# VHH binders against Asparagine synthetase domain-containing protein YML096W, part 48

Target 1, 314 residues: Asparagine synthetase domain-containing protein YML096W, of Saccharomyces cerevisiae (q04489r210to523)
Amino acid sequence: YEVTSEIDLNFTSLSEVSKNLYAVLRDSVKKRVESIHPRHIENSPIAVLFSGGIDCSVIVALICEVLQENDYKCGKPVIELLNVSFENPRTGLFPSDTPDRKLSINSAKTLQNLYPNVDIKLVEVDVPYDEYLKWKPFVINLMYPKQTEMDLSIAIAFFFASRGRGFLTSLNGERTPYQRHGIVLFSGLGADELYGGYHKFANKPPHELVEELTRQINNIYDRNLNRDDKVIAHNGVEVRYPFLDEYVIKLSTAEIPINFKVNKLILRKVASQYLKLDGISSEPKRAIQFGAKSAKMTKDGNKHGTDLLKENRN
Below, E stands for the ipSAE of ESMFold2; O stands for the ipSAE of OpenDDE; V2 stands for 0.75 times the mean of E and O plus 0.25 times the DockQ between their complexes.

## First folded at step 21 (VHH; framework vhh_gocatamig_d2)

Design N8 (from M1 with Y31S R53S Y56S Y101S; at its last look DockQ between E and O 0.03; V2 from the best seeds 0.00; counts 0 for: pae O 9.4 > 2, placed apart)
Fold by OpenDDE, look of step 21:
Structure N8 (fold): chain B 314 residues (1-314), chain A 122 residues (1-122)
Amino acid sequence: as target 1 above (314 residues)
Amino acid sequence: EVQLVESGGGLVQPGGSLTLSCAASGFTFDSYELAWYRQAPGKKRELVAGISSSGSTKYMDSVKGRFTISRDNAKNSVYLQMNSLRAEDTAVYYCARRTPSSSEQYGTFDSWGQGTLVTVSS
């Protein structure tokens, strides 16, 4: 894929481009929801990896729209939002204190209010430090051949999130244990790579941004999908990537001006214009390892994300 | 000044029970989430149990079913009932207060007691 270097300085095409992006995203989600068999499953088969950010919120909204269009005879459809947070002894933060947890709660409320006919459940996946340590070796083996600290921090977050063991919190604050039922898991992967969601891109000149985004989208299979799919598949769920639809990628790379791909401007426009998601935080997205605080779990302050994991291969 | 004072620690045999108490002063007790932490020798401090202002509770996995956190707002006190104690439960136990965040959620824990030692040994 080649990312266009076109710049629309006056944003004259923003409305038209956002309309087109909404259309292809909607179709992408629709296709992926309607392909889920059997349709008559008493239990909603749909879960979403949910950080509370704009990417996953857009996906949830689009899923809700599709579900509302479909006359499901079996009651109120259920969507499970899977939010993972780690206890981090280094930082002293509890799972409830992580940025993603806080964001997920707010975004879930917004979505619940927008779609009252859909049973949206925020599943709070809390990972104690001892649990992290227990599963760390297993995840390391699972994510092979990826072997960096950064890979581990990301993989282990997806592992626990997709496992889907967590809690539901009632309006009164009561928490009840909950196990995910969804067998199809939706991921917002691709949105950052397509629309410049990473903080490191925010200050890059347009020509550098084009190069970087081109690199990111073309390497997404090798760097992201292999790792993520392995750890998620272990938990018996199929993962689907709406942003990685062929038509979404083609339109996004070739037809969206590069200046619309700063901090996901174009996606935010879609969210606000077509999905009424204006209440979703405009805060820059944190990578999952930082949002869920799965990075640098050990006191060894000298570890870098690019460091190779010391194979305690038992 | 915010004060938290723990009591009730001691030596107990495996399988035994112990109740820890924390007396709080210097703040509106019923408005805050409270928690028990513990720190074993050579280990990091870890959350054992938390209780919200509304009475909702959370526990670390290893103590679920064995420990119970409760609060008495009239006495400005929080308690930790520990049953079926194990050697691995040996630690200094601390009472903590969570500061309300600007968000709908509580912030970080900002006040600590001096701790009370619990030793589980045969």
Scores: ipSAE 0.011, ipTM 0.228, lowest interface PAE 9.4, mean pLDDT 87
Fold by ESMFold2, look of step 21:
Structure N8 (fold): chain B 314 residues (1-314), chain A 122 residues (1-122)
Amino acid sequence: as target 1 above (314 residues)
Amino acid sequence: EVQLVESGGGLVQPGGSLTLSCAASGFTFDSYELAWYRQAPGKKRELVAGISSSGSTKYMDSVKGRFTISRDNAKNSVYLQMNSLRAEDTAVYYCARRTPSSSEQYGTFDSWGQGTLVTVSS
């Protein structure tokens, strides 16, 4: 694939491009839900790797739309959102108190409010430190030949998520053990590579961004899927990747202007415009931006925000 | 094993300054975002400042202009320079290694230090 260098400085195509992206994403999710045998849907829920961010939330919303189109004889359809957190034995910090778990809880609540006829369960996969130590050598061997500390951190998190063992937390804070039995798992992999989600690329000039995103999407198997495939084989899960659908990649690389691929602008637009995910779609990356106002108001009559930056010099 | 060890906390008068340090080991320091969090008595832990692997910094509104986060990749260390301290800054301050953005889909695996107490009082 080759990412277009087209720039749309006036955002004149934003509405049409976002509509087209929504359509191919919806079709990608629909195909991947409808390929699940009805026996699995009725007796075992679909799960999503869930961080509370925009890419997984878009996937959850689209799955909910597809599930609500169907009639279930045994009750509400169920979706399991799998969020992994590790105990730190030195701090007394419980996984449930971290800011990142709170993001997942808030995003899950937004989705639950939007889809009251789907039973959306946030499965809090809390990993005790002694469980981490127990399985660490096994996961190191499983992910061979990849052996970096970064690869281990990712592989072991995915290993515990794919086991589907965690807790459900009620509205009053009471926790009950939970074990998922389904095998179908959805992943938001590809969104960062297609729509510019990695922070280190947010300030690159357009030609460098085009080169880097082209490299990322063409190398995604060697960088990400090779490691994950080995965990998939061991845990017996079937993973669906809606952003890696052939038509999604083709549209995203060839037809979306490069300036819409900064901080996932185009994906955030789809989320807010078509999926009512405004609260999630406006959240900046957790690690790059905090404590900043969303935008400055224009102070003088017909001036715009760019004019304020010009006036700040000498 | 991943370790983060904070130091530099203590008692200081309003308007004073402190520098917090965090020594890191057991991971590829250059590849990770580092952050400082704080937890005041009776409150939830909150993000104070962060510094990305590329050196970009962000701050909570109430500390902007008073606090400065920095990192020294040669020493595997991250620092928080705190100036013009106020009573409301009293808290236990924690150093953290943040989950990389490319890995967030699998959940969070942040690593945390033990914390260092900062008390601002007359």
Scores: ipSAE 0.020, ipTM 0.511, lowest interface PAE 7.5, mean pLDDT 78
ESMFold2 (binder alone), look of step 21: mean pLDDT 77; pTM 0.765

## First folded at step 22 (VHH; framework vhh_gocatamig_d2)

Design P1 (from N6 with Y106H; at its last look DockQ between E and O 0.45; V2 from the best seeds 0.52)
Fold by OpenDDE, look of step 22:
Structure P1 (fold): chain B 314 residues (1-314), chain A 122 residues (1-122)
Amino acid sequence: as target 1 above (314 residues)
Amino acid sequence: EVQLVESGGGLVQPGGSLTLSCAASGFTFDYYELAWYRQAPGKKRELVAGISRSGYTKYMDSVKGRFTISRDNAKNSVYLQMNSLRAEDTAVYYCARRTPYSSEQHGTFDYWGQGTLVTVSS
């Protein structure tokens, strides 16, 4: 895939481009939801790896739209939003205190309000530090040959999220243990790569951004999918990636001006214009790398995401 | 009904020790984070110590090394062991339950005990 270097300085095409993107994203999600039907949707909820960010929120909204269009005879369809949060001894934060958790709660609420006919469940996956340590070696082995701290951070988050052991919180504040039922998980992977969601992109000139995004999308299978799929598959679930639909990628890379791919501007436009996710779309990108904060859980506060994992010379 | 009942407060000399207890009822104790707060006269209520469901603990800086929060799930109780007490530790101490979810109240504490007075004086 080649990312276009086209710049629309006046944003004259923003409306049209956003419309087109919405269309292809909708179709992508629809295709993937319908492939679960009819036997599995009725019997198994859809799950979403959910950080509360714009990417996964858009996916949830689109799923809801698809579900609403389908006359489900068996009651309200269920969507499980899988949000993982770690105890962090370095920061002293409990899982409930993490920015990601807070964001997920807010976003979930927004989605619940928008789609009252869908039973949207926020599954709060709390990971104690001891449990993190316990599973860390296993996840490291599972994600091989990836060996960076960033990889571990992401992989271990996906591991626990996909495992799906967490809690539901009622409106009254009652917390109950909950195990994920969905066996098909949706991921927002690809959105950052397609629409410039990473903070490192924010200061890049357009030509550099083109190069970087081109590299990111073309390497996504090797860099991200292999790692993520292995870790998630361990839990006996399948992952679907709506943003990595062929048509979505083609349109996004070739037809969206590069200046619309700054901080996911185009995705935010889609979210606000077509999905009524204004509240979510306006939230500043908190570098909410799903699980990125897990890498900084160890006392060695000086670890960089690019650092190689120290071989526990057992 | 959710109830938190503190006990163990009293008068203690500087350098002394005191253990506060909080008995919880009306909810599944194991599923909730708990905390001790204190409020001194004329001051804002402040977090003293928190404990996660798994037993992970956090402390305000001024009490680190002196105070220990713990929980006994079998007894539905949370404790605050206070050592090396100082005059500045004088306050009403409150046990609190953290709410897991309520829109703007996420991460806040939704239930409080009546408090127990700790007075550190010579």
Scores: ipSAE 0.525, ipTM 0.810, lowest interface PAE 1.1, mean pLDDT 89
Fold by ESMFold2, look of step 22:
Order: structure tokens, then C-alpha cells, then sequence
Structure P1 (fold): chain B 314 residues (1-314), chain A 122 residues (1-122)
């Protein structure tokens, strides 16, 4: 694939491009839902790797729209949102402190309000540090020959999500253990590579962004999918990748101007215009400054102060 | 009904020690992270120490090395051992059940007790 270098400075095509992207994404999700054997849907809920971000939230919303078209007679369909959070003794973060968990709770509530006829379950997969250490060598072995730190962090999170074991939390804060038994898992993989979602892309001039996104999408089948295949085989799950649909990639690379692919602008526009995900589409990408506080960064001459300690992450 | 009952506060001299206890009931204790918070007169409530479901701990900087949080899942209890106490440690101490569903910014809880007063005499 070749990412277009077209620039639309006045955003004159934004509305038409977002409409076309919505249509092809919806078709991608629809065929990936409908390819599930009917016996699995009735007793084996679809799950989504869920961080509360825009990629996975768009996937969930589109799944819900497809499920409501079908109006299954066996009752209310179930979707399981799998959110993984780790204990991290090095940073002092507990699962309840993680930005992904907090974002996932808010995004799941938005989706639940939008789709009251779908039983959307947020499955909180809390991973104790000793459990992470127990399985880390096993996952590293499964990933061979991919052994970068980035590959490990993604694969280990995927491993724990695919086990499907966690908690459901009621509005009153009561936690109940939960074990999913379904085999189909949806992933938002591809969105960052298609629409410029990584931090390192934010300041690149357009020609460098075109080169980088072209490299990323053409490399994704080898780099990212091979990492996942062996973890998938261990846990017996089937993973679906709506953003990697041939027609989604073709439209996204050839027909979407490059300046719409900064911080996922085009995907955020689809989310707000067609899926009512306005709150999700605007956060939390604006506050990605972990480990540094804005007051300290802007006042380098004033390195001391109790405010920095009180604003610490816990 | 979720209940958290603190005890063990009192008057001590600087350099002294106290052990605070918190008895929990009305929920499955093992499913939650727990913490101790404190509030001195005229100050905001602040996290003192936290303990994860599996027993990993975190502390505010000013108490590291002096305070130890622990939990006993069999007794549904969380403890705070406070050593080398200073006047600045004078506060009401609260036991809390943590959750990301709290409305608190940075640091989370959804239930807390009535508190136990610790007074460190100068």
C-alpha cells in the first residue's frame, strides 16, 4: 500500500471522507460479526480488547449497530469489553490508578447509555505483579522471534485479556468475579498505523508522515499479527481486525488526505459525527504527559514545591 | 452494608509509635485495594499509604521508611504501623476502600470510616 501525500488545507473534503470511512468501517465490522457461526453468538459473547480509547470504542459502537440490525430472538446480546490493568511496583500504580482503567470506565458508560438493548459488560482484568512475573517467560517464549519490549507489553496484555478472567463492577461498587467463555475477540489494531495515532507522529512534516505511515501499514502483517498468532493459539481465541480489512486500508491509504491523519483526526470525526462518541473522541489524547507536570515543565527555574509532590501519581 | 472501622489512635510523644487498625465488613475484602488517608486541621485529605489486592504497597514521600501498611485478608483488616512519629503526623486517619469509580481526582476511594485521631505532642 502507498499512503497518499494529498493535503486538504481547507478541510473541504472532511465531511465526504468521514462519511466514506464510516461506511467502509461499518461494512468491515458487519462482515466480521456475520462470519461468526450463529451458535457462537447465541452462547459465546463477542469481546473487544478495550482501553477506552477511540479505536476500540468505534469498534464497539459498530458491533452494537450490527447486532441491533439482526434483532436476535434469544434475548439481549452481550458484548464483553476486556480491559487489562497491571499492578506496577516500579511506578507504584495499582490497577485502579491506571489511566486506561479510568478511561475505560467512562467510555463503557457512554456506550452502555447509547446502546441500552445490548448488554455491554466491562470486564476488569486486574493483573497482580506476581501473576505477570509467572507468565512473562512463557509469553516471551511464545513471541519468538519477536522479543522487543514493545512487543512484550502488547503480547502480555493480550494474553491476560484473552483468558477472559476478571471482575464486573456494579454502580454501587460491588465487584463480582467473571469468566468469559466466548472465542471471538475484536481488536482495534491498525488504527494508529492508518490514522497517525502514535505520539512520535505528531510533529512530523507531511512527507515524513507519508513515508512512516506507508512503512507502518505494510509492515503490520509481519510485525504485529505474528506477535499475536502464538498467544491466540495458546488461549484458543479468534481475533478479528476490522481496521485491517482490505477495503478499509485501501480507502484509508489512497483517499484520505495526509493532514487528516494527525492524531487520528479522521477517525475522531467519524466517531463524533456518526457514532455519538463526542466525549471519547476528544480525550485523553490531549493530556498525554505521564511523568511530567505542566507547572514543573514550564517553570524550570522553580524546581522545588509541595504542589509537585501532592500532584504525584500515587 | 459496607463498613470500615478505624481504631488505635491516641496521644504519643514525638519519636513514638502507634498501630492503627481498620476492620472491614459488608464486602468481599480480597477484591479491593485499600488505603489510609489523613486530614490535619485546615488541610486537604491526603493519601498516606495504599495496598493492592496482592499486598504491594505505596507511600507518600514524607512517611516512607516510617510507616508500614499491611492487610490480613483472613481477618478482613488493614493496618498502619506508624514509627518515628512527628508533630506533622498529627491528623485524623481514615481507612478507605479504593475504586476507580470514585469522583476523587487522582487517588480513588468509594467508602471510608469515621477516622481515628492521632496526636503527636510537641
Amino acid sequence: as target 1 above (314 residues)
Amino acid sequence: EVQLVESGGGLVQPGGSLTLSCAASGFTFDYYELAWYRQAPGKKRELVAGISRSGYTKYMDSVKGRFTISRDNAKNSVYLQMNSLRAEDTAVYYCARRTPYSSEQHGTFDYWGQGTLVTVSS
Scores: ipSAE 0.559, ipTM 0.806, lowest interface PAE 2.0, mean pLDDT 80
ESMFold2 (binder alone), look of step 22: mean pLDDT 80; pTM 0.806

Design P2 (from N6 with R98K Y106Q; at its last read DockQ between E and O 0.56; V2 from the best seeds 0.68)
Fold by ESMFold2, last read:
Structure P2 (fold): chain B 314 residues (1-314), chain A 122 residues (1-122)
Amino acid sequence: as target 1 above (314 residues)
Amino acid sequence: EVQLVESGGGLVQPGGSLTLSCAASGFTFDYYELAWYRQAPGKKRELVAGISRSGYTKYMDSVKGRFTISRDNAKNSVYLQMNSLRAEDTAVYYCARKTPYSSEQQGTFDYWGQGTLVTVSS
């Protein structure tokens, strides 16, 4: 793929481009919901990797719109929002303190209010440090040949999120243990690479941003997808990636001016104009290991994300 | 039905020690992070110490090294050992479930007991 260098200085096409992106994203989500066998969707929830950010919230809203078009035979359809938070001895933060948990609570409430005919469950996946230690060697093996501390911090967060063991919290504050039942898992992967969501993209001149985003989207399978798919598949889920739909990528790379791809401007416009998600936080995206606080979980404070894991260092 | 009952407060001289206790009932204790909060006259209620479900602890800066929070899941109890007490520690101390949810997000349901008064003076 090749990202356009087109610049629309006056934002004259913003409304038209956002409408086109909404349509293609909706079609991508619709295809991925409707490819679920009817027996599964009627009897099983749809799961979503959920950080409370705009990427996953747009996906949840689009799933809800598709589900409202289909009149299923029984009850409300169920969506499981899987939010992971780590007990992190190095940072001293508890799962309740993580930025993603706080954002997810607010975003889930917004979505629940918008779609009262869908049973949207926020699954609070709290990971005790001892549980992290128990599964760490297994996740390292699943990541092979990836073997850096940064790879581990990302993969372990996806592992526990997709395992989906956590709590639901009722309106009166009571927690009930809950296990994910959904076998189809939606992921917001791709949005940062398509629409300029990573902090390192801030303040780049347009020509450098074009080159960087082109590199990012063309390398996404090696960098992110292969690591994450292996780890997530262990938990018995099939992962869907609406932002990585071929038509979404083609429109996003070729037809969206590069200046609309700073801090996800175009995606935020779609969310506000077509999905009523203007109440969702617009904070720059944190990588999952910083938002879930799985980064630097070792007590060795001198570790860098690019360091080889101790079990693989000679 | 949810109850968190604080005890162990009292009058103590500067440099002295107290142990606060909190007995919990009406909910499944092991599902929650717990914390001690305090509120001095004219001040906002502030987090003093927290303890995770697994027993990891955190403290506000001014009490690190002087206060120790602990929990006993078998007894549904949370404790705060306070050493080297200072006049600035004078407050009503509350035990509560530590939650990322505001009262507004949980509706009107929120529990704060009477607390236990700690007074540090000569």
Scores: ipSAE 0.613, ipTM 0.832, lowest interface PAE 1.6, mean pLDDT 83
Fold by OpenDDE, look of step 22:
Structure P2 (fold): chain B 314 residues (1-314), chain A 122 residues (1-122)
Amino acid sequence: as target 1 above (314 residues)
Amino acid sequence: EVQLVESGGGLVQPGGSLTLSCAASGFTFDYYELAWYRQAPGKKRELVAGISRSGYTKYMDSVKGRFTISRDNAKNSVYLQMNSLRAEDTAVYYCARKTPYSSEQQGTFDYWGQGTLVTVSS
């Protein structure tokens, strides 16, 4: 795929481009949802790896739209939002304190309000530090040959999220244990790569951004999908990636001006204009890499995401 | 009904020790993070110590090494052992249950006890 270097300085095409993107994203989600239901009722509910960010929120909204269009004769369709949060000895944060958790709660509420006919469940996956340590070696093995701290941070988050053991919290604050039932998970993977969601991109000149995004999207299968799929598959679930639909990628890379791919502007536009996600769309991307803060759990404060994992020389 | 009842407060001399207890009822104790807060006269309520579901603990800097928060799930109780007490530790201490869902603010504590007064005075 080649990312276009076209710049629309006046944003004259923003409306049209956003419309087109919405259309292809909707179709992408529709295809993937319909492959589950009604053909495989046993695969209900649908689960989403959910950080509360714009990417996964857009996916959830689109899923809800598709579900609403489908005459489900048997009650309210259920969507499980799988949010993982870790105890962090370094920061002193508990699972309930993490920015991702807070964001996920807010975003889930927004989605619940928008789609009252869908039973949207925020599954709070709390991971104690001891459990993190316990599973860390296993996850490291699963994600091989990836060996960076960042990889571990992401992989282990996906591992626990996809395992789906957590809590539901009612409006009155009552917590109940909950195990994920969905066997098909949706991921927002690809959105950052397509629409410049990484903070490192924010200050890049257009030509550099083009190069970087081109690299990211073309390497996504090797860098991200392989890792993520292996880790998630361990839990006996399948992951679907709506943003990585062929038509979505083609349109996004070739037809969206590069200046619309700064901080996911185009996705935010889609979210606000077509999905009524204004509140979510306006929230500054806290570099909430799904579980990225998990990498700095060890007191060894000097670890960078790019650092290689120290081989436990056993 | 969710209830948190603090006890153990009182008058203590500087350098003394005191153990606060909080008895919880009306909810599944094991599912929640807990915390001790304190509020001194004319000051804002502040987090003193927190304890996760798994027993991971956190402390405000001024009490580190002196205070210990613990929980006993079998007794539905959370404790605050306070050693080397100082005059500045004088406050009403509150036990709190933490939920990410609050009617007013997300990530806040949803239930508080009535508090127990700790006075450190010579």
Scores: ipSAE 0.824, ipTM 0.922, lowest interface PAE 0.5, mean pLDDT 90
ESMFold2, look of step 22: ipSAE 0.553; ipTM 0.807
ESMFold2 (binder alone), look of step 22: mean pLDDT 80; pTM 0.806
ESMFold2, fold request of step 24: ipSAE 0.561, 0.538, 0.577; ipTM 0.808, 0.799, 0.821
ESMFold2 (binder alone), fold request of step 24: mean pLDDT 81, 81, 81; pTM 0.810, 0.811, 0.808
OpenDDE, fold request of step 24: ipSAE 0.821, 0.819, 0.824; ipTM 0.917, 0.916, 0.918
ESMFold2, last read: ipSAE 0.486, 0.604; ipTM 0.769, 0.827
ESMFold2 (binder alone), last read: mean pLDDT 81, 80, 81; pTM 0.817, 0.805, 0.811
OpenDDE, last read: ipSAE 0.824, 0.817, 0.815; ipTM 0.918, 0.914, 0.913

Design P3 (from N5 with E33Y; at its last look DockQ between E and O 0.29; V2 from the best seeds 0.00; counts 0 for: pae E 9.9 > 2, grease 25.4 > 24.2)
Fold by ESMFold2, look of step 22:
Structure P3 (fold): chain B 314 residues (1-314), chain A 122 residues (1-122)
Amino acid sequence: as target 1 above (314 residues)
Amino acid sequence: EVQLVESGGGLVQPGGSLTLSCAASGFTFDYYYLAWYRQAPGKKRELVAGISRSGYTKYMDSVKGRFTISRDNAKNSVYLQMNSLRAEDTAVYYCARKTPYSSEQYGTFDSWGQGTLVTVSS
């Protein structure tokens, strides 16, 4: 794929482009919901890898819209939002104090209010430090040949999120243990690469942004999916990637002006205009990777995400 | 009903030691983070030490190296071993169950004991 270099200085096409993106993204989610075997839908919820950001919130909203097209005769459908947070002895933060958990709680409440006829469960996957240490060598082995600290931080977050062992928390603070039941997981992967979501893209001139986004989307399977697929498959789940649908990628690369792909402007516009996600679309951008909170898990917290792991070097 | 009962407070001379205990009931102890707070007369309640569900600890700076928090999940109990006590450690000490989210936005759902008085004086 090649990302267009077209610039729309006056934002003349913003309304039509956002309408077209909403339509093709909705069709992508619909295909991926409707391809679930009917027995699985009736017996288990749909799961979502949930950070509380706009990418996953858009996916949850679109799943809810697709589910509401059906009459709900089989009872109230269930969506499991899987949010991971780590104990971090380097920072001293408890999982409940992390910004990503706070964002996830707020975003989940917004979605629950918008879709009261869908049972949206926020599953708080709290990872104790001794659990991290126990599984760290196993995840390093699974992500071979990837060997950077950034790769580890992302892969281990996916491992625990997809394992899905956590808690539901009531409004009065009472926790009950909960195990994920959904075997189909939706992921927001691709949105950063299509719409300029990473921090490193935020201030690039348009020509450099075109080159970077083109490289990112064409390399996404080698860079991202290779890292994660063994980790997720170990937990017995199938992952769906609505942003990586062929028609979503074609429209996003060829038809959306490059200046709409700064800080996910076009996706934030879709979220606010078509999905009533105004509060979520206004949140500060996050240019960090999913699971980046684990990147500084060790007491040697000055490592960069591209540093090679010591175990891999020996 | 959630119950947190502190014990082990008392009068001790500077340089002495004291062990505080907190017996918990009415909730599943293993699901929660526990903490000790203290409040001296006329001062705000402050965190002394916290312990995660897996046993990792944190301490306020003035007590590091002198105080040790621990938990015994089999006995539903959390402890604070206090050594090298100073007059500034005089306070009512409270055991707390920490909720998953405590902020001004959602309110605090932490649960507290009644407290146990520690007095450090010559």
Scores: ipSAE 0.005, ipTM 0.451, lowest interface PAE 9.9, mean pLDDT 79
Fold by OpenDDE, look of step 22:
Structure P3 (fold): chain B 314 residues (1-314), chain A 122 residues (1-122)
Amino acid sequence: as target 1 above (314 residues)
Amino acid sequence: EVQLVESGGGLVQPGGSLTLSCAASGFTFDYYYLAWYRQAPGKKRELVAGISRSGYTKYMDSVKGRFTISRDNAKNSVYLQMNSLRAEDTAVYYCARKTPYSSEQYGTFDSWGQGTLVTVSS
């Protein structure tokens, strides 16, 4: 795929481009949802790897739209939002206190309000530090040959999220244990690569951004999918990637001006214009990718995401 | 119904040891964080020790090295081994289940035992 170097300085095409992107994303999600239902009634609940960010929120909204179009005879369709949070012994924060968790709660509420006919469940996957340590070696083995701290952070988050053991919080605030039922998980993977969601991209000139995004999207299968799929598959679930639909990628890379791919501007526009996700769309992407802070959980506060895992230095 | 029942409290001399037990029922024990709190006369209730689902422990500074919190998931029980007891440790000790509410999740416990009195006195 080649990312276009086209610049629309006046944003004259923003409305049209956002419309087109919405259309292809909707179709992408629809195809993937319909492949699950009604063919697999046993897979009635759809699960989403959910960080509370714009990417996964857009996916959830689109899923809800698709579900609403389908006459489900057996009650409200269920969507499980799988949000993982780690205990951090260094900071003393419990999983429930993390900014990411808070974001997920807020975003989930927004989505619940928008789609009252869908039973949206925020599954709060709390990971104790001791459990993190317990599974860490195993996850490291699963994600091989990836060996960076960043890889571990992401992989282990996906591991626990996909395992789906967590809590539901009632309207009254009471928490009850909950196990994920969905076998098919949706991921927002690809959105950052397509629409410049990484913080490191924010200050890049357009030509550099083009190069970087081109590299990211073309390497996504090797860098991200292989790792993620292995880790998630261990839990007996399948992952769907709506942003990695062929048409979505083609449109996104070739037809969206590069200046619309700064901090996911185009995705935010889609979210606000077509999905009524204004509240979510305006929140600055907190750099905290899924579990990215897990690397900072250990006393060795000086670990960088690019650092190789110590266990692999033997 | 969620129940937490503490036992093991009593009178002990300074420097002595005591083990508190808390028997839990009415919920999936291994899903929850557990903690011991204490409240001395005229003082606020304070967290003494906490233990995660898999056994990660936290202690207040004043009891570090002296107290040990542990859990037995098979017995639905949490324990507090207290060594080198001091007069300042005199309090009613409470077992608590951590189920944070959505509005204020940090440090929130929804279930408490009736407490067991520990008196350290010469």
Scores: ipSAE 0.014, ipTM 0.328, lowest interface PAE 8.6, mean pLDDT 87
ESMFold2 (binder alone), look of step 22: mean pLDDT 80; pTM 0.811

